# VH-VL binders against Large ribosomal subunit protein uL6 (rpl6), part 6

Target 1, 180 residues: Large ribosomal subunit protein uL6 (rpl6), of Picrophilus torridus (q6l1b1)
Amino acid sequence: MIKWTEQAEIKLPDDVQATMENNELKIKGKLGEASRIFRDNYVKAYIEGSSVKIATSKNNKYTKGIVGTWYSETKLLIEGVTKGFEYHMKIDFTHFPMRVSVRGDKLIVENFLGEKSPRSAKIVDGCKVSVKGDRITINGIDKRKIGETAANIERATYIRHFDARVFQDGIFLLKGEVNE

## First folded at step 21 (VH-VL; from J7 with heavy chain E104D)

Design L2
Fold by ESMFold2, fold request of step 24:
Order: structure tokens, then sequence, then C-alpha cells
Structure L2 (fold): chain C 180 residues (1-180), chain A 121 residues (1-121), chain B 112 residues (1-112)
């Protein structure tokens, strides 16, 4: 029997459920579920009581780094399914009012700089986009996916053939935050 | 009980490739990483790196990040060392080795018998 | 990288006499959390793989004769063979396993 020494503990909040099967931690909360595979020869993660615990069979800088990474990833899984992650964007125009809407998995921008053909941006699966006034809110469980969606939207209104200091129309990211 | 059995010696020309096998028995293959150690003729032991037997992710020591590739076949509990574009300087005995953290020692308590790879014109 | 340096490079000792081999690491291999030295000694006889003798600087591996002992801490370590026997002719290596692994260059032990 391999001796495992506990190195870290993450207490699960009351509003999540966690399971561990085949080294995959799945966490379910009100916003959905998320998972990560935690496999290593010398580090293991497991559920004990109302906690996720991380233990090692070997102590060195390699295993200490993995403990830290798994600790952080577990906390992000919990935050994602309980609070979620949120980015905010602003719709700016000077002369041609933009009309912005969500259609299926795309954000549609009409009348950008007076253009007759609409522009579009892909909404990455797992992201929810809402448009209210001159603001766009992107929500999701996965911080990377909301960032990608924000980048797609910024790119859709990129001004290529004009001096940007004269024409500042576009949709721009306001710095996003993790919702508490 | 625990055994690491390596493939037989190899005679190769410069520019060829070689694949050394290390078959493990007597334990659960994914419990511990597999290490590779080189010993050139008349020289000392040199740790080449290891492979995580759970994920298949290799880690290479400095100087072994180019032509050396570690791999696994977990269905037969076997680790592999492949050396491409062989050079005369690759002539050596290659060992697989395992530690036993949390069970026995954290040092290499199990070694394969070694595989001589000779690279000559 | 932690560099391991052994001394001497070779050593001749009379049967029944004491042999000592020194190993110095370029940085400490004492892990403060468990207060253990991550230092091992191996014996390699001609035509054979290395055999683990000592780990944690001073703990003998199972089946290793009592005449082998290890000592030292931090950066300076010694392997001692208290009464040399003919079968002890070999090359001896120290190894750190604190930050991955490195071996000393080896010490060849012969009967005088």
Amino acid sequence: as target 1 above (180 residues)
Amino acid sequence: QVQLVQSGSELKKPGASVKVSCKASGYTFTDWAMNWVRQAPGQGLEWMGWINTYTGDPTYAQGFTGRFVFSLDTSVSTAYLQISSLKAEDTAVYYCARDSPGYDSDAFDYWGQGTLVTVSS
Amino acid sequence: DIVMTQSPDSLAVSLGERATINCKSSQSVLWSDDNKNYLAWYQQKPGQPPKLLIYWASTRESGVPDRFSGSGSGTDFTLTISSLQAEDVAVYYCQQYYDFYTFGQGTKLEIK
C-alpha cells in the first residue's frame, strides 16, 4: 500500500456537489457542471467528507507545483459553477447607430459605419451573451471561452481602412471580472 | 517479483534509429514514473529523464530534448526509448529504472538489465 | 541542476580495512519539511545494473550488508565500508533525488 500524505484541502461550499471517478473531478452547481482530470504518478486528488483533498507520495518541487496547480484549478471549477465569470463590453458610435443583437450562436452588428452588410461574431459554446443598451455582457462557466467570445466581438468591428483616431466606432472590452 | 526486462542489444549505423523497450511486471504500471539512465562506455550514470506512466507526458533532462523520445504502451506495461539520427556518441548502455515513493524508497530501487546500443560505421 | 561531485575518482583499499567515499552536492539536498537528505548511494559491479545501497543518506536498503553505512547532511555525504571484502570491488555512485535526479561521476573501488 502506497503511503499518501495530505498536502492541501479545498472545502466544498454547501451549494455544490462533487464526484471523483477515474481521476476526473466533476463539480455541479447552480450554473452548471465542470470537470478536470487530475492524474499523476505521485499526486492524487480525492473527495473526503465535504472536501477535495490533494495528497502526494513523493515530496519535491515537481509535486509541490502540481499540488498548487490542482488547488487553483479546483477553486476555479467551484467559482465557475457557483458565481460564474463575466466580461463587459461597450458599444461606441459617433454617427451611425449600431444595432446589435444575438441570433443563435452569433452576435450580429448592423449599420456599423453605415455598412449595408451586417457583421457577425461567433459566440463560443458555453457562453451567454446579452445586449442591453450600449453594453454587452458575456457570461460563462469557463473564463477562457468568455475571453474568446469577447475577442471575436472586438474583431468583428475592427476598422481596417480608416484612421482609428478619427473613426472610433466599435465594440470594446471593458475589463472583465470574476463575479463574486 | 518486480521486474524490468529490457530488449536486447542493438548494432546500428550513424543516421539510423533505435527503439529500446522496458517491460514492467509485478506491480501496477501506472503507480510510478519510468526513468531512463544512460551510461557511455567507461563513463558514469546520466539521468536522461522520465515519463509519467499515468499521462504519457515525458520530461527530458538537459541535453536530451532533441533526438530522444520516451513513450508507453500501457496495455503491455512497457516503456520505450527511441533515439533518432543516431550518432557514434550515442553508443552506451541504456537502463530503465523506477523509484518507489510512498511504498519503499524514493531512490531507484529497481533497474532493468540494460540495453547496449552500439553505433558504428 | 544540482551537480554531484565525488572524491576520490578511484580508491585502492586492503581487505578488511575501511574505505570512505565522499560526495558533495552543489546545493543542499536536505528537505526542511521532512528533515530528510534526498541522497542515495549505488554499487555497480562489472556487467550489472546499479544496485541501491543507501537512501535518505543513511538508511540501508534491504539485504545490504551491515558494513555499508552512509552519513552526512546538507551538501556533504560519505559512504563508508567498514571492513572491505573482495566482492565489494565496484564503482560507487552517489545520487540526489531532491530536484529530479543527478549522479556523481563515480568512484572506482579496488583491492590493494
Scores: ipSAE 0.433, ipTM 0.743, lowest interface PAE 2.6, mean pLDDT 89
Fold by OpenDDE, fold request of step 24:
Structure L2 (fold): chain C 180 residues (1-180), chain A 121 residues (1-121), chain B 112 residues (1-112)
Amino acid sequence: as target 1 above (180 residues)
Amino acid sequence: QVQLVQSGSELKKPGASVKVSCKASGYTFTDWAMNWVRQAPGQGLEWMGWINTYTGDPTYAQGFTGRFVFSLDTSVSTAYLQISSLKAEDTAVYYCARDSPGYDSDAFDYWGQGTLVTVSS
Amino acid sequence: DIVMTQSPDSLAVSLGERATINCKSSQSVLWSDDNKNYLAWYQQKPGQPPKLLIYWASTRESGVPDRFSGSGSGTDFTLTISSLQAEDVAVYYCQQYYDFYTFGQGTKLEIK
C-alpha cells in the first residue's frame, strides 16, 4: 500500500463547490464552473470536507514543484468562478490599418500588413472577446483558457519573414487581472 | 516480487529503428516512474530520461532528444524505448530501472537485465 | 547538469583490506528541505545490471553486507569496503538524484 502524505490544503469558500472525478478537479461558483486535470505518479489531489487537498507518495524537488503548481491552479479556479478574469490586448499597426472583429468563435484580423486574406485566432470555449477601438478585452472564468485565447491572438498576428525593426504590427497582451 | 524483463538483443543497420520493451511485474506499474539508462561497450552508465507511467509524459536527458522516444502500454505494464535513425554510436546495452518506492529513496532499486542493441553496416 | 567525478578510475586492493572510492559533485546534492544527500552508490558486475548499494549517501540497501558504507555530504562522498572480499570485484558508480540523474564515470575495483 502506497503511503500518501498531505502536503497542501486549499479551503473552499462557502459559495464554492468542488468535485473530483477521474483526476479532474471541478470548481463551481456563482460565475460558472472551471476544471483542471491533476494526474501524476507521485502526487494526487482530493476533496475532504470543504477543502481541496494535495498529497504525495514521494518527497523531492519534483513533487514539491507539482504541489506548488496544483495549489496555485486550484486557487485560480476558485478565483475564476467567484470573481472572473479580464485580459486586455492592444492592436498596433503602422502602415496598414487592421480591422479586427469577432465572428463566432474566432477573432478575425483583416488587412494585416495589407494582406488580402484575413487572419484568424481561435477563441477558446468559455472566453468572451470584445473589440473597442485599438483594445481587445477577453473575459472568462478560466485563466488558462483566457491565456490560451490571448496566445492564439498573438500567434495569429505574428510577423514572419519581415524585419522586426521595420514592421512591428500585431496584437499584444497588455495586462491580465482578476475582476474586482 | 518486483521484476523488470526486457526484450532480447537487437542487430540493426545504420538508419534503421529499434524498439526495446521493459515489462514490469510485482507492483502497480502506474505508481512509479520508469527510467532508461544507456551503457556503451566498456563505458559507464548514462541516464537517458524517465517516463511518468501514469500520465505518459516523458522527460529526456540532454543528448537524448529527437531520435529517442519513451512510450507505454499500461495494459501490459510495459515501457518502451524507441531509437530511430540508428547510428554506430548507439551500440550499447539499454536498461530500464524503477525509482525506489515512497519517501525512502529516489534511487533505482530494480533494473531490467538489459538489452544489447548493435548497430553495424 | 550536475557532473559527478569519481576517483580513482581503477583500484587494486588486497583481500581483506580496505577499499575507498571517492565521488565529487559539481554542486551540492544536499537538499535543505529534508537535509538529505541525494546520492547513491551502485555495484555492477560483468554481464549484469547495476545493483543499488547505498542511498541517501549513507543508508545501505536491504541485503547489502555491512562491510559496505557510504559517507560524505554536500559535494564530497566516499564509498568504503572495510574488508574486501572476492565477490566485491566490480565497477562502482556514484549517482546524484538531486537534479534529475547523473552517474559518475565509474571505478573499477580489482583484487591485488
Scores: ipSAE 0.651, ipTM 0.872, lowest interface PAE 0.9, mean pLDDT 94

## First folded at step 23 (VH-VL)

Design KO1 (from L2 with heavy chain W32S D99S Y103S, light chain W31S)
Fold by OpenDDE, fold request of step 24:
Structure KO1 (fold): chain C 180 residues (1-180), chain A 121 residues (1-121), chain B 112 residues (1-112)
Amino acid sequence: as target 1 above (180 residues)
Amino acid sequence: QVQLVQSGSELKKPGASVKVSCKASGYTFTDSAMNWVRQAPGQGLEWMGWINTYTGDPTYAQGFTGRFVFSLDTSVSTAYLQISSLKAEDTAVYYCARSSPGSDSDAFDYWGQGTLVTVSS
Amino acid sequence: DIVMTQSPDSLAVSLGERATINCKSSQSVLSSDDNKNYLAWYQQKPGQPPKLLIYWASTRESGVPDRFSGSGSGTDFTLTISSLQAEDVAVYYCQQYYDFYTFGQGTKLEIK
């Protein structure tokens, strides 16, 4: 049989628990639980002792890329459940003042470019969005979900039929950071 | 009884598109990657790339980027090869072949019967 | 990008005689992880898909006759048919599966 060779190891902090079921890595910490699907024909992740390990049945640039990604994602999962993440976005408008508010699982944008119908962006489950002045803050323990929420907000406020040189209205990502 | 059954021969004009299918049976489809191999008339075997059956992510060999697209329908255990903007030099027999990390080796242990694609004006 | 080169391009051998096909890789296909050579041999008869004969450079696939054998390591490999049979007329390909997949150009084996 083909030998699977360990390519990476991520040691778990003492206050973090990990489980692997049905190719889904679940990481539990003080802030909650985050997970990601890790499945591939030539790469597998598993838990051994207090470590998440990644092994491959073939060593090439493809599998190396996947190993690197899974390694990084695992570290992010750990960081998320122990420290959390926070993204910052800025609301920019010129002639038409936008009214941005959170309603349930959606961010509502009213009066965008003077539009009568409000625009909306889906807030991904596990993310908390707050609006203060011209700033939006997205908090959560899953960086992917936070990123997706930010992307949804940017997409919702994209200008399709106007010259971008003239109209610069929108909501834009400023920075993402790990909470200390 | 592992089997890979491909779609029938195709006759196309230059500039047209073709989609070849490869239906797998006799094993768990997602346990193995599916490879595509081209063989021009009277020529050798050329590895075109493979598709990850778990994720659907394709990997293309050099020279097979752009006009070649690998895809899946996992519900029917079928892999597809689509070639767009066909050229005369695309005339060849195209094979699907299985590679399995869960087997003794990930060499190509099972092959489709091949699909002849002829591109002619 | 590992290049596989076979020799000769064509070979004619009498029935019952020994046939030898060589394959060279531009890079070693011997893995330090498991000390195995990621090298396979295939047989292709006219109008048929290729058939796996040898993997790990020297292991015969199930159902392959004993007269077929593979040898070599690193960059130099050999397929040997100890006693050529009529049904062995085919094109033979070596393949590395160490870094993705690459085939040799093939060797056409005929009977004298």
Scores: ipSAE 0.739, ipTM 0.900, lowest interface PAE 0.7, mean pLDDT 95
Fold by OpenDDE, look of step 23:
Structure KO1 (fold): chain C 180 residues (1-180), chain A 121 residues (1-121), chain B 112 residues (1-112)
Amino acid sequence: as target 1 above (180 residues)
Amino acid sequence: QVQLVQSGSELKKPGASVKVSCKASGYTFTDSAMNWVRQAPGQGLEWMGWINTYTGDPTYAQGFTGRFVFSLDTSVSTAYLQISSLKAEDTAVYYCARSSPGSDSDAFDYWGQGTLVTVSS
Amino acid sequence: DIVMTQSPDSLAVSLGERATINCKSSQSVLSSDDNKNYLAWYQQKPGQPPKLLIYWASTRESGVPDRFSGSGSGTDFTLTISSLQAEDVAVYYCQQYYDFYTFGQGTKLEIK
C-alpha cells in the first residue's frame, strides 16, 4: 500500500503544456520545450489537470527539501519556456589578447596567456552563445543548460596553481537574468 | 518473496578496503531505498545512511562520511558498501535493510543476514 | 538529530509475565500531516538480523504474535509483551523514522 500525500502544486499558465513520461517532466511554451528528470524513492511529480503536483510518501527534512527543489525547478522550466534566460560573461586578459569565437557547438579561446593551442568549451544543446567585444552572452530556455554552458566556459579558461587575484585572465560569469 | 542476501565475512588488515554487497530479490529494486546499518560486537544498531535506488544518490549519517561509500548496480539489483582505510573500530556486522514507500511504512521491513567485517593486524 | 533513549538497558522477566520496554525521543516523532507516529520496534535474537515487530508506534508487522503491542505518542513510547515466552529472549530496539533514522541503544530481555 503506497501512501502518497500531495505537498506542492504548480499551476500551469494557459499557454504552457506539461507532460510526464518516465519521470521526466517536459514543459512546452512559446519559446520551446524544456525538461527535468524528477525521480526519487520517496517523492514523485505528476500532472493533474492544469497543474504539476508533487507528492511524498513521508514528511521529513529530506522529502521537504526535494519537494522544494522540484517546485523551484518546475517554476524555472515554466519561466524558461515563456520568457527565456540570458547569462552575461566577461572576457578578461592582461598581456595576451584573447580571441574568443563560436565555432559550431564550441566556444574557442585562442591565445589564452599566449598559449599556442586553443582552448575550447562545449556549448550545451539549446544554448545560443554570442561574442561581442569583451562580452559573451548565453541565451536559452533551460537555466540548467545555460548554467552548464557558462561553467564549461569558465573551466576552459581555468588554470591550476594560478592565483586569480594576480592572474585575472579568463572568462567569468557576471550575471544571469530572465528575459522580459 | 523479498530477500536480501549479503556477501560473506571479511577479514582485513588496517588500512585495507572492503566492499560488501547486498543483492535484492522479490521486488522492484528501484522502488525502495537501501539502508546500511552497523553493529559493533556487543553493541547496538547504528544507521549509517541510505542510497536512493532511483537516483543513485547516497545519504550518509553523521560519523559515516569520508571512508564509507554507498553504490549500486541496478542491473543485478545489488547495493554495495565500501569502507576504505579500515580501522580496528570498523570491526562489526554490517546489515543492509530495505525501506519502501510502497509499504505501510518506511521502517526496515526486510534485512540482509549481515556481513561480519573483522579488522585485525 | 533525534536521539532515542530506551529504558531499561536490561530486563529480566518470568515466563508468562508482562514485559515492558520504554523508549523516548528527544523530539516528537508525531507528524501533523498524517497524525502518525514514525516509531518502530525491532527484535534481534543472537546471531540474527533485527526483525520488525511494530511500526507506526502501535501497528504489528505481519506474523508478529498478539502478545506484542506498542503504545505511546509524541516522544514517549512503550513496547509490551503481555505474556513472556521463551522465544522472546532477545534485544529490542526502538527506531524513529520521522527524520532519517535513529535507533535506541537497545534493551536486553532475559528470562528470570
Scores: ipSAE 0.525, ipTM 0.814, lowest interface PAE 1.0, mean pLDDT 94
Fold by ESMFold2, fold request of step 24:
Formats: C-alpha cells, structure tokens, sequence
Structure KO1 (fold): chain C 180 residues (1-180), chain A 121 residues (1-121), chain B 112 residues (1-112)
C-alpha cells in the first residue's frame, strides 16, 4: 500500500467551485473556469472538504519542487477565476510607425520596419486583447494563456534577418500586472 | 511478484540505432517512474534519467540530453530506451530500475536483468 | 549534481574479517525537513544487476543479512560487513537520492 503524506493545503474560498476528475483540477468562479492537470508518479492533488490538498509518496527534492509548483498553480487558478490577470505591452518604434489591430483571433502588426507584409500573432482562446495608443492590454483568467499570447506578440516582431544592434523596434511586455 | 524484464543483447555498428525494452509486471506501472542506468564494461553505475510513467515526460541527466530518448507503451507496461547515432563509447549494459511504491525511500528496489549493447566496427 | 566519492577503489579482506567501505558526498544528503540521510548502498555480484542493501543510510532492505550495516550522516557514510563471507565478493556502490540520483564510482571487494 502506497503511503501518501499531506504536504500542502489550499483552502477554497466560498466564491469558487472546484472539481477533480482524471487528475484535472477545474476551478469555476465569477470570471469563468480554469483548469490544470496535476499528474505525477509521486505527487497527487485531491479535494477534501473545502480544500485542495497535495500529498507525496516520496520525500525528495523533486517532489518538494512539484508540491511548490502545484501549490502556486492552484492559487493562480483561484485568483484567475475571481480577480483575473492583465498584462500590458508597449509598442516601440523609431522611424516606421507600427499600426496594430485585433482581427478575430489574431493581433495584426502593419508597417513593422516599413515591411509591406503584415505580421500577426495568435491570440490564445480565453484571452482578450485591446490596443490603445502605444499600449496593448491582454486580459484573461488563465495566467499561462495570457503569457502565451504575450509571447506570440513579442515573437511576431522579432528581428531575425537584420542586425539587432541597429534595430530596436518591437512590441515588448511591460512588468507583469494583475487586474481583478 | 515484481519483475522488470529487458530485451536481449544487441550488436550494432557505429551510426546505427538501438531500442531497449523494459517490461514491468507485478505492480501498478504508474506507481513509479522508470529509471535508466548505464554501466560501461568494467566501470560504475551512471543514472541516465527517468520517464514519468503517467505522462510519458522524460527527464535526462546531464550528458544524456542528446542521442538518448526514453518512451513508453503504457498499454503493455513497457518502457523503452532508444539510442541513435551509436558510438563505440555507447557499449555498455543498460538497466531499467524502479523505486518501491510502498516505501518513502527513493532507492531502487528492483532492477531489470540488464541489456548489453555492443557497438563495434 | 551531488558527487559521490567512495574509498577505497578496491579492497581485499580475509574471510570472517571486517570490511569497511567509505562514501563521501560533495554536499550534505541529510535533510533538515525529516532528519533522514538520503543514502543507499547496493551490492553488484559479477554478472548480475545491483541489489539494494541499505537505504536511509542505515536501514537494511528486507532479506539482507545482519552482517551488513550502514552508518554515518551528512556527507560521510560507511558500509560495514562484520564477518566477510565468500558470497560477499562484489562491487559495492553508494547512491544519494536527495537530488535525483548519483552513484559512487564503486568499491571492489575481494577475498584475500
């Protein structure tokens, strides 16, 4: 018989509902629903009473790291569905003003370094992107998805075929901000 | 009765590939990660890494991030080690090993019998 | 990586005498969280896979004879065979399992 030792507990606030099926923790709150798969040989997560608990069958540096990661991720799921997350990006250019817009599930960048062909970035499902002036705002309930959307936008303006020491134009993430 | 049964010895030329299997029985396959350990002739034991038997996600020790690939077939409780672009220095016995699910110790309580891979021109 | 260093590299001991093998880790494998030493000893007889002898530095695995004992803490560990038998001819390895796994280089034990 495997012996599971509780290592962490995350109390669920009254304003969320949690379920665990097939190692997938789903948290639902006023802003929507988010989930994460918690699967490992030596670490498990489960719901007991009004808490999410994390237990281990081995006690080593690897399992301690997983416990810490799953603890943080569970807290982020709860925060996301109750308060949400907001990231801000800056549109920087020197000579060729970029025109940035949202069309469907993509952010479109025109006139990057004077280029005729527009560049585009996928907006991950569940994220809302708005453009105002030289600022881009990404909102969502899943921090990983808004991070992926931000990374897609940064990659859309990577300068590969030019000397980066001369060309510093692009769209860059500002310090992370959280909005409720 | 816990057993880890590995595939038979292999004789290969440099540049070829080899796939070693390790079939587990007598326990729930997902209760332990599957470890791979190398032992060159006349030399000591070297942990190569492991594979998460729930997710199939491998973790490789330093020095084993290139030509070595771990994989699984969970339907038959089998782990695989594939070595590509074989070199003479890959000549070794390769072991699979597990940690006991019923112990909080992470020491390796069961080992496969070993698979000798010989690489020579 | 935590480096494990054994001494001696080889050792010859008369039947019935005491054999002592040392293992030193490059950093402590004693966890302050549970006060346990994350150290194991293995025996590998010629032509066979390794066999677990000792874990938690001093706990014998089931079926291991009482003549095998482990001691030490932190960075310095010892495997002792109190009365050497002919069947104990093997290579012995220490292993840390605190931060993934590393093995010592091995100690070959022979009858003198």
Amino acid sequence: as target 1 above (180 residues)
Amino acid sequence: QVQLVQSGSELKKPGASVKVSCKASGYTFTDSAMNWVRQAPGQGLEWMGWINTYTGDPTYAQGFTGRFVFSLDTSVSTAYLQISSLKAEDTAVYYCARSSPGSDSDAFDYWGQGTLVTVSS
Amino acid sequence: DIVMTQSPDSLAVSLGERATINCKSSQSVLSSDDNKNYLAWYQQKPGQPPKLLIYWASTRESGVPDRFSGSGSGTDFTLTISSLQAEDVAVYYCQQYYDFYTFGQGTKLEIK
Scores: ipSAE 0.624, ipTM 0.853, lowest interface PAE 1.4, mean pLDDT 90
Fold by OpenDDE, fold request of step 24:
Formats: sequence, C-alpha cells, structure tokens
Structure KO1 (fold): chain C 180 residues (1-180), chain A 121 residues (1-121), chain B 112 residues (1-112)
Amino acid sequence: as target 1 above (180 residues)
Amino acid sequence: QVQLVQSGSELKKPGASVKVSCKASGYTFTDSAMNWVRQAPGQGLEWMGWINTYTGDPTYAQGFTGRFVFSLDTSVSTAYLQISSLKAEDTAVYYCARSSPGSDSDAFDYWGQGTLVTVSS
Amino acid sequence: DIVMTQSPDSLAVSLGERATINCKSSQSVLSSDDNKNYLAWYQQKPGQPPKLLIYWASTRESGVPDRFSGSGSGTDFTLTISSLQAEDVAVYYCQQYYDFYTFGQGTKLEIK
C-alpha cells in the first residue's frame, strides 16, 4: 500500500476545537464555527490530538501546492474563529450620489450612475455589513465569505456601458485585516 | 470489477475539436485520479496529465497545455478529454488510466480501451 | 522532469530463453519516505491498452506470471522474463510515478 506521509501540522490553540467529517474541516472558536472542504486524490487532512495534519501520497509540486493552500486556509479558519476579520470598502461617486444601505442579506446601491433601478449585492451568510458615510465594513469569521461578499459588492457596482477611464464610480476594497 | 470504457474512434479535420469520454465503473470514482495518455501511431506512451476527481482540477504535463482540457461529470463517473484546434500531429490513440492512492500503488492499474483520434484534411 | 530511457529499443529472443529489458531514470525514483522505488513496468500487445505488470520496481501485479520479474533501485531497473513465451510478444514500457508520470520510450520484444 502507498504510504501517506505527513507534510504539515497546524497546532490548534487551547480554545479552538476541530472536527473532520466527510473531508470537511470544521474549526470552532469563541466567535463561532468556520469550515472548509479538504479533499484530494493525493492529499488528505486529518485531526490528531490538538493538531490538524496534512499528508500526501506523492511528494511533488502539485501536492506541495495543495498542502500549502490547506495549511494557509486552516490558519485562516483558526484566526477567523478566534479573532475575526474586517474588510473595508470605499464608496466612490462623482456626479450621481449613491445611496448605499443594508437590507436583510443584501447591500442595496441606489442611484448608481443615476440608474433608476437599484443594484444589489448578496451578503454571504456569516458576514455583517455596515455602512458609514463613504465606508463599508464587512465583518465575519470566514475570510472566504468576507472576500466573496466584497467581490459581490464590487461586481454589483461594476460599470459595463461607460468608459471606466471617465467614470470612476463604484465600491472598492481598501483593506482586509484581522481584528485585534 | 473495475472498468474504464472510452468513447469510439473519431475522424476530424484540422481546426476542429474532439471530446473523448472515459466512463468508470466498479469502484468509487472519487477515490482515484484519472490520467490521460497519448500514443501516436507506432510511438510510445506519453502522459498528458491527470484530473482530480474530487475537485475537477486538472494538471497538465508539458506540451499538453492550451488546447487540451480535462473535465468531469461525477454524476456519471465520467472523465473527458477535449482537444481543440486539432492538428495532424494530434492523431493518436488516447487512453484514460486510473491512478489510485488507495490501491497497492498509484501506478496505472486500469486502462480504458483507447480512443483513436484521426486528424486529416 | 524525470526522463526514462529504456534499452534496447528492440529485442529478439528465442522461445524459452531469457529476455532482459533495462530502464534508467534521469533521477532517483527511490523515495526516502517509504524506501520504495516508484517504478512500474507495462506490457502492451498490439491493438490493446497497456497492462500493468510490475510496480514498486519488483512487485508483480495480480495475475502476472511468475516468469516476469522486476529488479533494480534508484535509477537503474530491469525487467526480466525468465522463459519467453509466445504470448509475451509485446512492447514493454517502464514508468516512473515518483514525480508525476513519465514513460520510457518502449522496448519491442519479438520472438527470434
């Protein structure tokens, strides 16, 4: 049989719990629970003691890449459930003042380039979005979901029919950080 | 019984596209990666790459990037090889082959019967 | 990429005689993690897909006759057919699966 060799280890903090079921790593901390699907033909992740371990059946650039990714993602899961994440976005308009508001699970953008119909962006579950002045903050424990929310917002305010060199209206990501 | 059954022979003109299928049965499809191997007439075996059967992520060998696309339909345990902008030099038998880390080795223990793709004007 | 080189390119052997095919890898395919050689041998008969004969350099696949044997380690490997049979006429390929996959150019084995 092929030997699966441990390639990486992520030690869990004392206040963090991890479970692996059906190739889904779930990390639980004081702020909540986040998860990722870790499955591959040549790479596997598992929990041993208070560590998440990653093993491979091959040792090449492909498996190394996967190991690196899973390693980073696991760390992000831990950071998310222990510290949380906050992304900052900026609302920018020139001639048409945007009215940006949160309604349920959507960010609503009114009067974008003078459009009659409002634009909307889906707020991914687990993310909290707040609007203050020309700033939008996205908070959550899952960095991917926060990133996806930010992407949704950017996509929703994408200019399709105007020269982007002239019209710079939109909502743009400024900074992503881990909460203190 | 593990079986890999490929689609039938193809005759194409230069510039056309072809899609070869490889249907797997007799085992859990996602437990093994699917490899593609090219064999030109009278020539040796060339590994083209593999596709991750969990994620659908393909890995291509050198020389098989761009016009070659690996894909999956996991609902029917089938892997696909698509070749676009076909050239005469693409004339070959294409094999799918299983590599399974859960087996004794990840050598290619099961092969499809091969699909002849002929490209001629 | 690891390059696999077989020798000879073709071989004619009389029935009942020993056939020997060599395979050399440009880099070692011996893993320090499990001390196994990631080397396989395949048999391909005309009009058929390749068939796995040997893996881990020396382990026979199920159903493979005892007359087939693999040996070697590191970069030099050998496939041996102790007593050639008529059904053994085929092209034989070595393959490394240590770093992705690479095949040798093949050795055509015929009856003398």
Scores: ipSAE 0.769, ipTM 0.914, lowest interface PAE 0.6, mean pLDDT 95

